VHH binders against von Willebrand factor A domain-containing protein 7 (VWA7). Designs and how they scored, part 24

Target 1, 194 residues: von Willebrand factor A domain-containing protein 7 (VWA7), of Bos taurus (Bovine) (q0v8j4r314to507)
Amino acid sequence: ASSLSFVLDTTGSMGEEINAAKIQARHIVEQRRGTPMEPTQYVLVPFHDPGFGPVFTTSDPDSFWQQLNEMHALGGGDEPEMCLSALELALLHTPPLSDIFVFTDASPKDAFLTNRVESLTQERRCRVTFLVTEDPSRAQGRARREVLSPLRFEPYEAVALASGGEVIFTEDQYIQDVAAIVGDSIADLVTLPL
Below, E stands for the ipSAE of ESMFold2; O stands for the ipSAE of ESMFold2 at other seeds; V2 stands for 0.75 times the mean of E and O plus 0.25 times the DockQ between their complexes.

## First folded at step 18 (VHH; framework vhh_7xy4_2)

Design l2 (from i6 with T101V; at its last look DockQ between E and O 0.94; V2 from the best seeds 0.72)
Fold by ESMFold2 at other seeds, look of step 18:
Structure l2 (fold): chain B 194 residues (1-194), chain A 120 residues (1-120)
Amino acid sequence: as target 1 above (194 residues)
Amino acid sequence: QLQLVESGGGLVQPGGSLRLSCAASGFTFSDYAMAWVRQPHGKGLEYIAYISTGGGKTYYSDSVKGRFTISRDNAKNTLYLQMNSLKPEDTAMYYCAREQVPGWYYFDYKGQGTQVTVSS
């Protein structure tokens, strides 16, 4: 009686991340088929500046797979995105005691939502894991005379910590393997205080 | 027009100290988080220190933590970097940088910078 929920950055730089989400979903569905851990609900929330959503929900893994296969990277740069808004929408539509996976290569544009999202993960008892393909220590921006702070990902760290999840930084070339490993290791849920 | 003017650099011996200043004009200084970045000659850019709008939160890279102190005086529209226990590897052009959009942690540097040279 759990959900598998994806929050997916669909910018043009996210081609490998979108493919990794498809692979992780297939892996989880096949490995959990016929077990007590088989998801009964699937949630997908895309985001790409300036927008996020709409939310897609289904109880049918084949419909979920079809929705993922129809997704394509939409273009754009690596500017901050509305990630926390999309995550909030996912949390509002995800059943309690579920895992939510966020795939992005960008820091959040909407960091003012951090505390609200932290609280919502605890109210819903959902675990949030971020898979991020940006090196958090990279200082050189792509624009002239632009520099990036490692602090730009602190909102994701805070949300992950509050929910019992984690933030995993990896390369585009490795994200498919990392997503599979994370999917295999998610078996232990913590009991949260009521 | 927006301006950031760095000063206070110079030649100093290893183990010495310098205090860098960044005079800001053309924007409301107290509304923006600020940072110091440096670029050694022929090398990549390094983000070294950060200070929030009111000064209540700071961050330092591992390369300078414990030796450098960032501070700001919002009444004087000035950012500072106190640099102690200087090492030859601190030799670089130093720039102050302003947050592009509050909360994004993306910064722009606009000034000419100030050169710090640490040598015997």
Scores: ipSAE 0.622, ipTM 0.854, lowest interface PAE 1.0, mean pLDDT 84
Fold by ESMFold2, look of step 18:
Structure l2 (fold): chain B 194 residues (1-194), chain A 120 residues (1-120)
Amino acid sequence: as target 1 above (194 residues)
Amino acid sequence: QLQLVESGGGLVQPGGSLRLSCAASGFTFSDYAMAWVRQPHGKGLEYIAYISTGGGKTYYSDSVKGRFTISRDNAKNTLYLQMNSLKPEDTAMYYCAREQVPGWYYFDYKGQGTQVTVSS
């Protein structure tokens, strides 16, 4: 038995991503209810600029669904956010051998945490999968004469690799379908020691 | 005051080579990752190459990988782009850019750029 943990970017551009997290969580909760694979704990950590948290934890899948259903986008843009800080907090509250799903449309502003978060995923034996609704090849920034590198998502790729997970890039209109597909396949995904 | 001055562009035949330079001033050049971007006439910006502060890590877009080489001379405060096997599709205004915040991979370009034109 394991935990199911969600790290959610709650900026104003994240409405579709929040809905995708709700759909995935609902499917996972209902699919596993009353089975040996039912998670024993559920963790939710929101993040946004300027902050992240608080952590929400519960052993009740219905309470977890309710908490997710009440989430709203809080405003802000698609500029870098405190994603790795929120993920670190989630890792500290997630039991070992758990899946953690991160939903965001932005690269991290706290990339200096990358190595620490990588180490923590391995210590906790948690698999981290990122669902990102941004085209990593987008070069034009919002500000005058601003350019964006596809390397801006390298911290997420490094964390995913270290944990045995992956980074999935998709568009806003497809994130809900992608989240459902990923949720349907997590029963076949196991973390193996290296 | 941050300044980036590009030079070395010109007219060249397909298959030819050019070396672009970017003279940096107004900041400690060796503390910043740098990039080259280009803008073809009437088209959007393309991010084409990256180099870390010490030069130990580089990145190239698929459109230039294998043909272009980014380098830097921290003693001369200069960024370079060696462009080989030039194609008509490489015709663009080229700009050098500096990272805004370490680790964000968001860049600003400031100069007027240097025009590269690849034509028979």
Scores: ipSAE 0.664, ipTM 0.870, lowest interface PAE 0.8, mean pLDDT 84
ESMFold2 (binder alone), look of step 18: mean pLDDT 87; pTM 0.888

Design l3 (from i6 with E99D; at its last look DockQ between E and O 0.85; V2 from the best seeds 0.66)
Fold by ESMFold2, look of step 18:
Structure l3 (fold): chain B 194 residues (1-194), chain A 120 residues (1-120)
Amino acid sequence: as target 1 above (194 residues)
Amino acid sequence: QLQLVESGGGLVQPGGSLRLSCAASGFTFSDYAMAWVRQPHGKGLEYIAYISTGGGKTYYSDSVKGRFTISRDNAKNTLYLQMNSLKPEDTAMYYCARDQTPGWYYFDYKGQGTQVTVSS
């Protein structure tokens, strides 16, 4: 009994990422409907600056698609954001042995949660995969005399590693293709030990 | 109030060494991670080195790894960059930078910088 869980950055810069999440969800729902691999639960947690949530959960794939389709980019900051808070909330509502997908273009504002989220992924036995539309080597910030460290995504890398997932960096124009490929390759074949 | 003053730059020949210093004041230096960044003339910023608050973790960009060493002396409120095996492509204005908020890895460089010029 596994879940399909999305943690979705809904800031105003996230139009392509929101669309990628919709495409991935559609592929998974269509491909798995009525089969033994159909997820039994669906979880959606949006986040933005300055907040995150609420959690949406359902057992109905059509309700999940409708909720995701109604999602809109909100105004807000670009970096950093409350991603780890949203991920923690998703982990608390996601059944064990599930995949969680995180879509963002920003590093976390709440990096102090890194160890707690790492532990939670291991307790819940969930795999977390981040799809990030930002060049981690970009050094120029938006504010005058601001520089961005390539280490700013280290919290995501630590959480992904602890969970058995990964962080995938891509450009805005390719995230939809990447999301589709990741969705196809995660066919849920995990058997629970009794 | 916050002040970062870079020094130690100059003209050196290829293969030479240089040691940069950054004197910090107006904040509790030991509470903040620090970095060195550089800007070659007519090019964008390059983040080159990082050191954690106690000095236990460091990071170097591939362009300087193995040649440069970042260090800090929290008792003297000073950040250092030892630069060895200098190359013409290391020619740039060098700045020290402070983490805006610990753990965010967003840094501010406030000083005038110190020019390093490596030429035959």
Scores: ipSAE 0.585, ipTM 0.845, lowest interface PAE 1.2, mean pLDDT 83
Fold by ESMFold2 at other seeds, look of step 18:
Structure l3 (fold): chain B 194 residues (1-194), chain A 120 residues (1-120)
Amino acid sequence: as target 1 above (194 residues)
Amino acid sequence: QLQLVESGGGLVQPGGSLRLSCAASGFTFSDYAMAWVRQPHGKGLEYIAYISTGGGKTYYSDSVKGRFTISRDNAKNTLYLQMNSLKPEDTAMYYCARDQTPGWYYFDYKGQGTQVTVSS
């Protein structure tokens, strides 16, 4: 009755984030194996500068694992920025009452989509959780005399709030542990009637 | 030429107050969100306050919330920072910064800054 859906930043190595997604997938599948709550569909949407997608969907966990492994090997250029576009695509392909996990180290360039994505999370009744490997208080930009506001992550916070999820900021070295804790919480929530 | 000129800094005792100003020219001031940032000597930048184009939304870092107030006068093309209950930790060069692209929350600072020094 649910999907396991991932939106993954594929810039750079991103190995820690992809490994965190694998850990969550294993935990959720093991916990729900043989129950009515076992995921029936898997969705994966990559994003990178300047693009996003394509969406990958499958009902086969082995196919999902293979796709994730291939993304681990991918690297790229500039910091990813089209996160909300990728999330919108994931929402359009995710069954209702599902959880979506977003893994990134960057703020969105497409923040004008925020209200549309909020509405879509509510229409689809999907919970969106962001795992972000960036210090939101980092003020120094890459250009000389450029400064970054922690408000740059407010689009993620707005979407998470509207969907009943959250934004978790952590370091690269801890994201796998955080993903495991979030996976435990999601599994418990999915088994409770409203 | 786009210009941001900070003023109003100085030497102040702990617990004192200062009011910083940022005079803007060379662009339509009311079209841009503005921010204050500071840099303590030998340390990195700190983003401390934000105000939207019309003044309807503000943000403060935890280090200044409740003590500092950002405001703007769009008719005078001027940004302000009222700084109360000053602490030695507030000692820094202060810069005003202009929004690069609406919605991105990336800012540029261009002025020379104004030094604030809080000491006994």
Scores: ipSAE 0.602, ipTM 0.853, lowest interface PAE 1.0, mean pLDDT 82
ESMFold2 (binder alone), look of step 18: mean pLDDT 87; pTM 0.886

Design l4 (from i6 with A33S; at its last read DockQ between E and O 0.98; V2 from the best seeds 0.71)
Fold by ESMFold2 at other seeds, look of step 19:
Structure l4 (fold): chain B 194 residues (1-194), chain A 120 residues (1-120)
Amino acid sequence: as target 1 above (194 residues)
Amino acid sequence: QLQLVESGGGLVQPGGSLRLSCAASGFTFSDYSMAWVRQPHGKGLEYIAYISTGGGKTYYSDSVKGRFTISRDNAKNTLYLQMNSLKPEDTAMYYCAREQTPGWYYFDYKGQGTQVTVSS
């Protein structure tokens, strides 16, 4: 049975990404309603300053939509964020052979979990796709005299590769369109994971 | 008290070479990954090279790969950048930078930098 599983960065900068997740969810649910490909479970794991979780799981698409619709960017928080911890929770609560979508604009502060999360994606046979609204080549940080390395996203690349997914970098103005396209393409594949 | 002091810049002809040094003090140099960044006059920062604490991992931006070599001498608390086949596009202020937290790849630069100018 398939799941619609989201790991969402809910920091204050993530308004466009939260809306993209809402659009993707609506798209998948309406397209698949009444068909064999309809998701049977919905999983949501938020992360933000100072942490991550809890896991929200339901079999009811209306309850899932209500949870998403009430979600708002929370503001605050550091860059980087606890993305891999949230993803680990999602993997533990997502049915096998499912896709998991991760929405964030930040690199992970919990990169020490990378190998553990790689192994878990393979044990659960889940494919993890990251939608990241940050230019990995951006060097200027927000603090005075701070500089950012493109290496900061290597943990996401490693997890995506191990799981058969991908990291997609896009700009804020395009994230909602990209999420809709990725959701359509991947949702059918998860039903037939061969 | 923590200091990073860049040196070795200057004026060179296209195709020339320079070796930059960064003298570190006020912290345990061997515990930190290091980077070189540059800023051309009136333009944004560019991250150009990285080296891990023991020197076993390096990274170079596409703009300098194959021409520049980052290295470190932990006994001398010194970071180096060997720059070969210099181009006018390499003209910039060069800074060395220290990683804030291991594994985050966020860096701070604190020195005055050293100017590299490549022209005929």
Scores: ipSAE 0.688, ipTM 0.883, lowest interface PAE 0.7, mean pLDDT 84
Fold by ESMFold2, look of step 19:
Structure l4 (fold): chain B 194 residues (1-194), chain A 120 residues (1-120)
Amino acid sequence: as target 1 above (194 residues)
Amino acid sequence: QLQLVESGGGLVQPGGSLRLSCAASGFTFSDYSMAWVRQPHGKGLEYIAYISTGGGKTYYSDSVKGRFTISRDNAKNTLYLQMNSLKPEDTAMYYCAREQTPGWYYFDYKGQGTQVTVSS
């Protein structure tokens, strides 16, 4: 069974990402209408500092749209966020052989879960794709004399790789277009040549 | 009082070498991952190298990989950066930085830095 599963960062900076998730969802549903791959389940797990969840699961697309429409950026909070905890919840509630899409502009504060989440993606045979609206090479933090390491996104890279998905870095203005394209693709991995 | 004091900078010719030191005090040095960052005059901050608490994991930016080596001596509370094959584009103020929270890869630099100038 096909599921449309979303893990959404709901911080104040994430309005465009929530809208991108809505657009991707509509595109997937319309594209798959009447096929065996039409979504029969919808899963939504929001996260923000300090928490994550609850998980929302429904078989009704109208209920799913309503949940997304009621979702809005909450503002405030800390970077990084509880992304891997939210993803773990999504994996536990997503049917096997499904795609999970994660929308965030922040690195995880719960990176100690990385190995557990990697294992869970493989047990559930779910592909996880991260859409991240942040420049991983940005070194200057928001606070004075704060430095950001590109290593901060390694947990997402590890989970994506283990699951057969990928991490896509883009900008706010392009996230909706990128989400639509990613939602269309069956093959979004690049195989290294022999 | 937490302190990070960088030293070892100076003027060097292209192709030369320098060894930077960072003396740490006011905290348990061996409990923290450390990094080196640099800022060329009038330009943005660049993250260049990382070392874990015990020294078992290191990372280098592409701009310095193969030329620079980060190391630490936990008994002496000192972080090092060996810089070889220096180029004019390595000219910058260099700072050592301490991780804020283990595993987050967010760092703070506190010192005045040490200037490295690579020119003929």
Scores: ipSAE 0.694, ipTM 0.886, lowest interface PAE 0.7, mean pLDDT 84
ESMFold2, look of step 18: ipSAE 0.677; ipTM 0.877
ESMFold2 (binder alone), look of step 18: mean pLDDT 86; pTM 0.878
ESMFold2 at other seeds, look of step 18: ipSAE 0.685; ipTM 0.886
ESMFold2 (binder alone), look of step 19: mean pLDDT 86; pTM 0.875
ESMFold2, look of step 21: ipSAE 0.680; ipTM 0.880
ESMFold2 (binder alone), look of step 21: mean pLDDT 86; pTM 0.877
ESMFold2 at other seeds, look of step 21: ipSAE 0.673; ipTM 0.881
ESMFold2, fold request of step 22: ipSAE 0.628, 0.628, 0.581; ipTM 0.854, 0.852, 0.834
ESMFold2 (binder alone), fold request of step 22: mean pLDDT 86, 86, 86; pTM 0.877, 0.875, 0.877
ESMFold2 at other seeds, fold request of step 22: ipSAE 0.582, 0.618, 0.619; ipTM 0.846, 0.853, 0.843
ESMFold2, last read: ipSAE 0.598, 0.614, 0.583; ipTM 0.841, 0.853, 0.838
ESMFold2 (binder alone), last read: mean pLDDT 86, 86, 86; pTM 0.877, 0.874, 0.875
ESMFold2 at other seeds, last read: ipSAE 0.621, 0.603, 0.624; ipTM 0.853, 0.843, 0.853

Design l5 (from i6 with S52N; at its last look DockQ between E and O 0.75; V2 from the best seeds 0.70)
Fold by ESMFold2, look of step 19:
Structure l5 (fold): chain B 194 residues (1-194), chain A 120 residues (1-120)
Amino acid sequence: as target 1 above (194 residues)
Amino acid sequence: QLQLVESGGGLVQPGGSLRLSCAASGFTFSDYAMAWVRQPHGKGLEYIAYINTGGGKTYYSDSVKGRFTISRDNAKNTLYLQMNSLKPEDTAMYYCAREQTPGWYYFDYKGQGTQVTVSS
């Protein structure tokens, strides 16, 4: 009935983000094992510059764990990435009424997809939560005389809002703790009557 | 040759006003979103205001919201910053910046800047 779906930025040393996804998956699977709330599908979509995908799907939580454990970081870093393209793929492969988690340290280069992705989250009735390991207030870019606006994360905020999720900004060292808290909140919400 | 030239800075009393200008040349000004950034002496750069190509969308940092107004005149290729209720904390070199790629919100500043000093 529901899926646990992860969209993972594989640029740079994204090991902490991959570990956060594993921790969140562990919390959700452990809490829901053997209950009606247990996810029936798992979706994983990696992204980086210039590419995204392929989509990995499984019904087996152990196979999902294995796929996550085998993820490797690629080059890049603070550059904008193809995050919304990957999220669109995840939405197309995620059953309705599911949660999608996006782990990234970068703003999107494909922001022209924002309205399309917003509409898709509402059509699929999926909640999208972004865990971002970047300070949105950081103004100094990597190039000399380059300035970054906090508006660069507006696409993520728009998608999260449209879907009923949120954007959480944190540091690499804390993303695992934040992911665990978000995972617990999702489980609590699904187990309570609305 | 692409140029951004800031002007209008100066010495002003707390509570006073200044209007900064940024004259643009060497590119199609109306095609680019623009921003104002500032750098207090010996401190890091601060992003303070944004305006899109047509002027219909603006953004202000919390430090200047309600006191500063960004505007543009696309016919004159000029960006403006109206600065009211100035405080000593507004003392800085001010630069205008041009967006690199539409929708990315990455900007470059190229000019020499214009100094604003707010002091008794």
Scores: ipSAE 0.687, ipTM 0.885, lowest interface PAE 0.7, mean pLDDT 84
Fold by ESMFold2 at other seeds, look of step 19:
Order: sequence, then structure tokens, then C-alpha cells
Structure l5 (fold): chain B 194 residues (1-194), chain A 120 residues (1-120)
Amino acid sequence: as target 1 above (194 residues)
Amino acid sequence: QLQLVESGGGLVQPGGSLRLSCAASGFTFSDYAMAWVRQPHGKGLEYIAYINTGGGKTYYSDSVKGRFTISRDNAKNTLYLQMNSLKPEDTAMYYCAREQTPGWYYFDYKGQGTQVTVSS
């Protein structure tokens, strides 16, 4: 009897990334409805540049689906984003022994929170899995003369590892297929060193 | 003001070696992680090496791992790239870059770069 929590990047558009998160959440809710494995609580934390939250919590799987379905993109912002702040907020509202899924296309601007979030995942015994729709090897930044390191996703790898979860990198066109098989070992992954 | 000046490039035969230097000024060098980036003529930018503030953590792209070594001398405000076993595909303009914000792994390069040409 645990909860199911989603941390969703709502910047940019309502594109395939956000839709994949909604599809996966719907699938999990329907598959567990009426079973002993049905979560007792559902948590949703959106984030976007410059902000994150609010937290949405419900015990009703149908209400959870409705909350997800009403969510929409809030527009652009600069990379990186407040992902770890949103994840921390989700962890504080998620009961122990829960799965947390994070959907984003950006690295974190709040990487100084990494150790605290690692500790919180272990205290709460929550497994955190990241689905990231970005090529970690992309070097050209948005600004002129800006360069991106593949190490920029190291905070997500550290949090996932500490929690017993993983970081899955994929392309926009494949995100729905990957989300459907999260937890399966068949997905092809690009992982940064830890 | 803020300056990064690359030097040490040149013409080298395949299998040769070069050592690049990057002289930093206008900021506290020891407070910033640094990187080397290259751009072959008419091609995209490639991130090739990283070193943290103290020098204890490094990273190399697969294309240079085992052949290049990044290092720094914080007392001399200088970043280095030792390049061994050079190949024609290493031909590029090389830039040093400074991290924008600690922990973001976003870097800016500002210098003119130094040209490395590997051919025979």
C-alpha cells in the first residue's frame, strides 16, 4: 500500500513528452485499480522555469487521472530547470515505499540539492526513475559560444542510483514506447558515469 | 576583463603530440571548473574534456579518452591539454571554456582558440 508520484516538466509544449507521461500514468492507474497493489495515494508535482508546484494529492485514481489530463504546458524558460526542487517537494508529500517518475527534457539548475534529495529518497524508501527526452551528448547550447557537458545529467543519475531507480534517455518520437515499458530491461539507454 | 587565451597549437604529423595552454585572467580561476572544446572547420562543436576546480575529477569524450590529458595549475591560472597519438580527425580549432554556474556543467568559451592541424 504505497503511493504513485509523478514529477512533470511542463515547459515548452504539450508535446509527446507530456502526453507520454499522461499515458504511462493512466496505464499504471488502470492496471492497479481494484488490486492489492493499488496505491493508496497519488501525487503530482509540475515544474517549469522559473517555478515548480503546486503539489496535487488524491486518494482517488480517477481524480488523479483528471488532474493529469487538465495539465498543460506553461511556456518556455531557460535551461536548466528546477527539477530537483520539484522532486524534493514530491518526496516530502509521498509516503514511504513509493515509486516516483520524473519526466523532463532538461538538466537541473538546482544541482546543489543533489545530496539532500539522495538522502530523502533513502529515508522515504522511494524509487525514482527519470525519463529524459534529451541527448546527453548534445554539446551546442542555446546561447552563442555556450557548450553543454554530458555531465549535466549526473545529478539525476546520482539520485536515481541512490533510490534504486534509473535514468532513461530517449528521443521525442520514442518517448511513448519507452514510457510504456519503463521497468523493463529492453530499453536502450545512454547513461552518464557516477 | 574576463579573458581566456589559448596557445600551443600548430601543424603536427599523425602520431605526434602537442600541449595546449589556456591562460585565464579577470576572474578567480581556482573557483571554476574548466573544459576543452573543439570545432573542426565547417563542423559542429565537440565537448572533449573536463576538469573540476581542484583537479580531482576529470572527464573525456570517447573520441579522445586515453590519448588526451586535461590538467590545471591554479597557482599559474593556466589550463592544459596534453594531446598524444594525434590523428587527422583531431584537426580543429581548440577552445578552453569556463563553467557558467557551479554544478550546471554549462560552459562558455570566449577566446580566439588555437588551431591544431594533423596531416602528412
Scores: ipSAE 0.681, ipTM 0.891, lowest interface PAE 0.7, mean pLDDT 83
ESMFold2, look of step 18: ipSAE 0.665; ipTM 0.876
ESMFold2 (binder alone), look of step 18: mean pLDDT 87; pTM 0.888
ESMFold2 at other seeds, look of step 18: ipSAE 0.669; ipTM 0.880
ESMFold2 (binder alone), look of step 19: mean pLDDT 88; pTM 0.891

Design l6 (from i6 with G103D; at its last look DockQ between E and O 0.82; V2 from the best seeds 0.66)
Fold by ESMFold2 at other seeds, look of step 18:
Structure l6 (fold): chain B 194 residues (1-194), chain A 120 residues (1-120)
Amino acid sequence: as target 1 above (194 residues)
Amino acid sequence: QLQLVESGGGLVQPGGSLRLSCAASGFTFSDYAMAWVRQPHGKGLEYIAYISTGGGKTYYSDSVKGRFTISRDNAKNTLYLQMNSLKPEDTAMYYCAREQTPDWYYFDYKGQGTQVTVSS
């Protein structure tokens, strides 16, 4: 049994990540409802600083949509967050041969988990795709005299590569459009004979 | 009490060389990755080079790759930047920066910097 799993940064300004996840989820649910390709489980793991979770799971696509629709942004900056911890939790609750989508506006605070999460994606046979709304070329941080390394997203790239997914960088105002395009591509692939 | 002091800047002609130093004190230098960043007058900050705690891994931006070499001497608590084949575009204030948290990839710079001016 396959699932659709979202790992969702809840601290993004104006709720762009949450809205993108809603758009993608609605498209995937509508595309697959009542077909042989309908996921049998849906998984949602929110994350923020300092915490992540709890995991929400359901077999009911309407319940999943409602859970997403009731979420709200906590607000905050572009501080690194517990993204890989949330992804690990999602992987542990996601059945094999599933897609996991990660929506975030920041690099991970918990990069030491990278190798463990890579291994888990391969063990679980899950594909992980990241939608990231931070400009990876930005060197100036928001704090006094803070510098951002362009290497800060290497943990996401490593996990995506190990899993057969990718990291997609976009702007806050465009993440909803990008999520729809990614959702269309995945729905088409799953719907068409392989 | 944490201190980073940059030195070695100056005026140099195009094609010339300089070696920058960063003297560190008030922390265990060998526990932290280090970076060099620069800021041309009136322009944005640029991350140009990185070195891991033991020196085994380095990174260079495309703008300096092949011309600059980052190194460290953990016994002397000193970070270096060897700059060769300098160009007018390398003119900037140069700062050394210390890793905030291991594997976080965020750095702080605290010193006054050292000015490098490349002019014919």
Scores: ipSAE 0.497, ipTM 0.798, lowest interface PAE 1.4, mean pLDDT 82
Fold by ESMFold2, look of step 18:
Structure l6 (fold): chain B 194 residues (1-194), chain A 120 residues (1-120)
Amino acid sequence: as target 1 above (194 residues)
Amino acid sequence: QLQLVESGGGLVQPGGSLRLSCAASGFTFSDYAMAWVRQPHGKGLEYIAYISTGGGKTYYSDSVKGRFTISRDNAKNTLYLQMNSLKPEDTAMYYCAREQTPDWYYFDYKGQGTQVTVSS
């Protein structure tokens, strides 16, 4: 199976991440067209505060591209987002032995789902890679006297590890280049410089 | 009224030790994970240590791992930071911080902090 599956944070700060997903999709489709590796299924699950979904699936790369083009960054929401809920939905609709790419700038507010999502990645035999446009070492939050722990991304790291994927941290201005590199490279990617 | 009061800072020589305390009041201390953060003068905030509600899970930043120990006494509503092998780079204002929402790993620091100065 050769599925291209995306889980996209659509909050207002995510315009660059949505564009990165479009670039990665175009790159993969162009590189793999006419080869055995051409995706036969495409899955898209958006998420934002307070919701996630619906899931979109298609076998047509042009329909997938159109759906991505219609994604819009919404206004800002709570920083933690319902990422694991969206990923769970994507896993249930992604063919086995597929790669799933998650684009977000936020840690999850639904971390209680971590063990369930880990189990699903293994049951579905899907590899999950997170592209996160946030510095995990950033300690200063948006509110006065708010501090952020690097532990906030442990759920993503646990899911990635269980699935054989990775969590890649990068800055907003580099996410498009990182997405292209991830599309060409597999499990061996390292965290890129911030 | 939620209050966090840090104490135990001071001037020490490199290689020395200090123990910081954070007295908590105005909330059920044992229901919240706690952290220590620090801010060197004129620099950004650094997250340095974490302890879970019951004390069963701890975390340390690479800058302090092996030298600092976070602990808590839920009966006394007090959080501690034992700092050993102090270095000039540990000079900072130290604050304790309380978890906002479980499992989000977002914290608030409210106190005035306690100054630690490590100087030869």
Scores: ipSAE 0.718, ipTM 0.889, lowest interface PAE 0.7, mean pLDDT 84
ESMFold2 (binder alone), look of step 18: mean pLDDT 86; pTM 0.876

